# Designs tried in a protein design chat: VH-VL binders against 2-C-methyl-D-erythritol 4-phosphate cytidylyltransferase (ispD). Part 48

Target 1, 229 residues: 2-C-methyl-D-erythritol 4-phosphate cytidylyltransferase (ispD), of Wigglesworthia glossinidia brevipalpis (q8d223)
Amino acid sequence: MINHPEIIVIFPAAGIGKRMGYKYPKQYIKIKNKTILEHSISLFIDKIYVKKILIAINKKDYWFNKLSILKNKKINIVIGGKSRTESVISALKFVSKVDWVLVHDAVRPCLHKNDLNKLLKVINISPFGAILAAPIYDTVKKSYGNFISHTIKRNKLWRALTPQLFNLKILINCLKIITSKGEIITDESSALEKCGYKLNLVHGRSDNIKITYPEDLNFANFFINNIKE
Key: E = the ipSAE of ESMFold2; O = the ipSAE of OpenDDE; V2 = 0.75 times the mean of E and O plus 0.25 times the DockQ between their complexes.

## First folded at step 22 (VH-VL; framework fv_daclizumab)

Design o6 (from e5 with heavy chain E105Q; at its last read DockQ between E and O 0.76; V2 from the best seeds 0.00; counts 0 for: pae E 2.2 > 2)
Fold by ESMFold2, look of step 22:
Structure o6 (fold): chain C 229 residues (1-229), chain A 121 residues (1-121), chain B 106 residues (1-106)
Amino acid sequence: as target 1 above (229 residues)
Amino acid sequence: QVQLVQSGAEVKKPGSSVKVSCKASGGTFSDYAMHWVRQAPGQGLEWIGYIIPLFGIAEYNQKFKDKATITADESTNTAYMELSSLRSEDTAVYYCARQSYRGSQYLFDYWGQGTLVTVSS
Amino acid sequence: DIQMTQSPSTLSASVGDRVTITCSASSSISDMHWYQQKPGKAPKLLIYAASSLESGVPARFSGSGSGTEFTLTISSLQPDDFATYYCQQHNSYPYTFGQGTKVEVK
């Protein structure tokens, strides 16, 4: 029996969106000859402590099976649901024999190894988990129609990033409780928060961006270069 | 390019201990397993164990569990192996090797130059 | 423990010879590699995953086999190929090597 942590990584990737102005889902847009999805997975694939990678795809996904990464023995497909939360729950049904899971966005291709390593060190100090996060640097305004209502104090506010690290049994239990109450959650960490668990904030890099808009492609192209040696 | 440089040869008396170092350069250290392998004179290769520096947790071949202690120092990118209660049969060349992942399999593609430990009466 | 048994233990050959080394595992494995070691040097990865040639290794080297039986072949032995060859399983702890096959000049 091994003594070091073993981890399963979940990628919710069941979304089909056209916000980026492309003919197919944004996770399949290519940067540097690899899809955004492949870039987002690549950091995890060669780690001895990563036992399995679960990718939750849409049941009508026509693009994933063309990726060569499917041939890697760590890569496993599950059918996701209509929401991010449903996709994570679907993937969790196939997770066993590990104490820890990571959940990572399929469209965050710019993660640095050092940030992942900082997050994983939380296993030594927390029974619950942690998220990567970055401080809010811009002034934040609340709107009233097209007008400024007021400035929101940004001190102690953080942008939630991924990966997010969770104790497996706690995550499963919290998601079960939250869904049984019919509550809507914005991310998996909020399920643990609502159940009263204290999660660590791990200061991550601001360039761990989520590809959301067309201009993010240029930033991602630049940032991906900074990951390569 | 990954390079592993080990400490120099040691001559030791029975009952003493020795600490061999393996300094890594040319890549990240913390997130890859560093293994130790020994080779007695005229003999084959034996796997001793490994450490994942990120977690500070070592795994051992049961044969060496009471002989070897594997540690790592992330600040210097250096792995260590200490051998205790040395006997003449511990005379060997000790290698560090970094684990890599290729073709859906783990393997050793980077090796240190080896450290000869000689234990003699 | 998975035992890896190589045959032969020593092989005398001349430049130009076809050389075949076998490796038997005590139980079925999938993670199997071949290493070359020259005197006074560290082992060098030669073939991984039974049959995949490591970058920079000459095409005269090849590997085959699956399950419990594996072979390393040198199609035409060259002077640089006189060395000791080890098979290795990376399938389960403890990781084990074959006892080695020394290829010597005839």
Scores: ipSAE 0.657, ipTM 0.864, lowest interface PAE 1.9, mean pLDDT 91
Fold by OpenDDE, fold request of step 23:
Structure o6 (fold): chain C 229 residues (1-229), chain A 121 residues (1-121), chain B 106 residues (1-106)
Amino acid sequence: as target 1 above (229 residues)
Amino acid sequence: QVQLVQSGAEVKKPGSSVKVSCKASGGTFSDYAMHWVRQAPGQGLEWIGYIIPLFGIAEYNQKFKDKATITADESTNTAYMELSSLRSEDTAVYYCARQSYRGSQYLFDYWGQGTLVTVSS
Amino acid sequence: DIQMTQSPSTLSASVGDRVTITCSASSSISDMHWYQQKPGKAPKLLIYAASSLESGVPARFSGSGSGTEFTLTISSLQPDDFATYYCQQHNSYPYTFGQGTKVEVK
């Protein structure tokens, strides 16, 4: 009887965030009394079309069980793998009875609702999916060592963001193929790309940042405290 | 504060159609589902159907599948319900109700003021 | 369809009385809510998730129950509480309401 899309959201969160220099994974850094992960989850948890949220964590993660948000019945914790791809694959094993899946970075709490809505509307025009992406504003340089090799034309270049929207079956199949070939990908859209599927590109805001370095926390703090609500 | 404001009362002849509107303000429209519920005079509440404006997809109570058509316009934050082939039995107050997710539950948190549709010869 | 049955259909009480309304579901449900409706007005959310008090609702209201049996209690009835109360299941389509319980002045 369900005619509307039901979506499962997957958070690969098995990384330990070595680049941040913290004693605990960066997704558990608190902003405004909530962890970054909780902020990211909050982007989706109250959406009526979100059926389930799967969070793939590291087997050595001892921080996730302290999250109050885990009391929500939509949230399920799974054990991730050694890579992002493996974590997503692990999560996908628990996905059923839906046509669509969103993959979102656990440390990307600055997603704008309008961008999410634009992305989701692709369901009506594509059987494969889409990704949020932002144009590159800076001049792009290719390097060798510490030197500039050459300039890459930035025309039609985009930075891939999350969330990324996929048809569930297609994603599963593509990831299987990629894995069987031993190919390494940096995002799930690359799997579909390699399998020959054309994903839509949806323009997203550039302030949808992925917290990677300590300086990113400054922006995230500002965004969450002053802009998000 | 979230408010749902419905169109005014309607008086219709049997066999005619009526379209009721529900405009949302004070919150987001596309993040929620809008449901319709009717209440015949002196009677209880009966669920008709709903729409997810973001996707433009509506679902219905089987009882009303041939009676009601639910649509939405995101640009105006307005949901609509059209009732066709009106009969005297369709005389009722019709409510729009926003569905939200809270405490691991789906619920109706905000309601329109209701629209009385009277069908009489 | 899940049938919701309230008891009683009508309840006469006085200010200060303890009032209890029951709601029975034909099948086990996880999502059940209580609404209050006054004449000429839309239903208002009173209790959600069987036992959670909606913001702004007086503490004299409480809900309990699980599975197929649920209860709404008003510890001390106030003049503002004379209304019709509905239980509603949000467990499965089609959503259904109880027939209502009218709480009237004795």
Scores: ipSAE 0.843, ipTM 0.923, lowest interface PAE 0.6, mean pLDDT 94
ESMFold2 (binder alone), look of step 22: mean pLDDT 92; pTM 0.937
OpenDDE, look of step 22: ipSAE 0.823; ipTM 0.915
ESMFold2, fold request of step 23: ipSAE 0.614, 0.570, 0.617; ipTM 0.855, 0.832, 0.857
ESMFold2 (binder alone), fold request of step 23: mean pLDDT 92, 92, 92; pTM 0.935, 0.936, 0.936
OpenDDE, fold request of step 23: ipSAE 0.838, 0.837; ipTM 0.921, 0.921
ESMFold2, last read: ipSAE 0.591, 0.584, 0.616; ipTM 0.848, 0.847, 0.857
ESMFold2 (binder alone), last read: mean pLDDT 92, 92, 92; pTM 0.935, 0.933, 0.935
OpenDDE, last read: ipSAE 0.840, 0.836, 0.838; ipTM 0.922, 0.920, 0.921

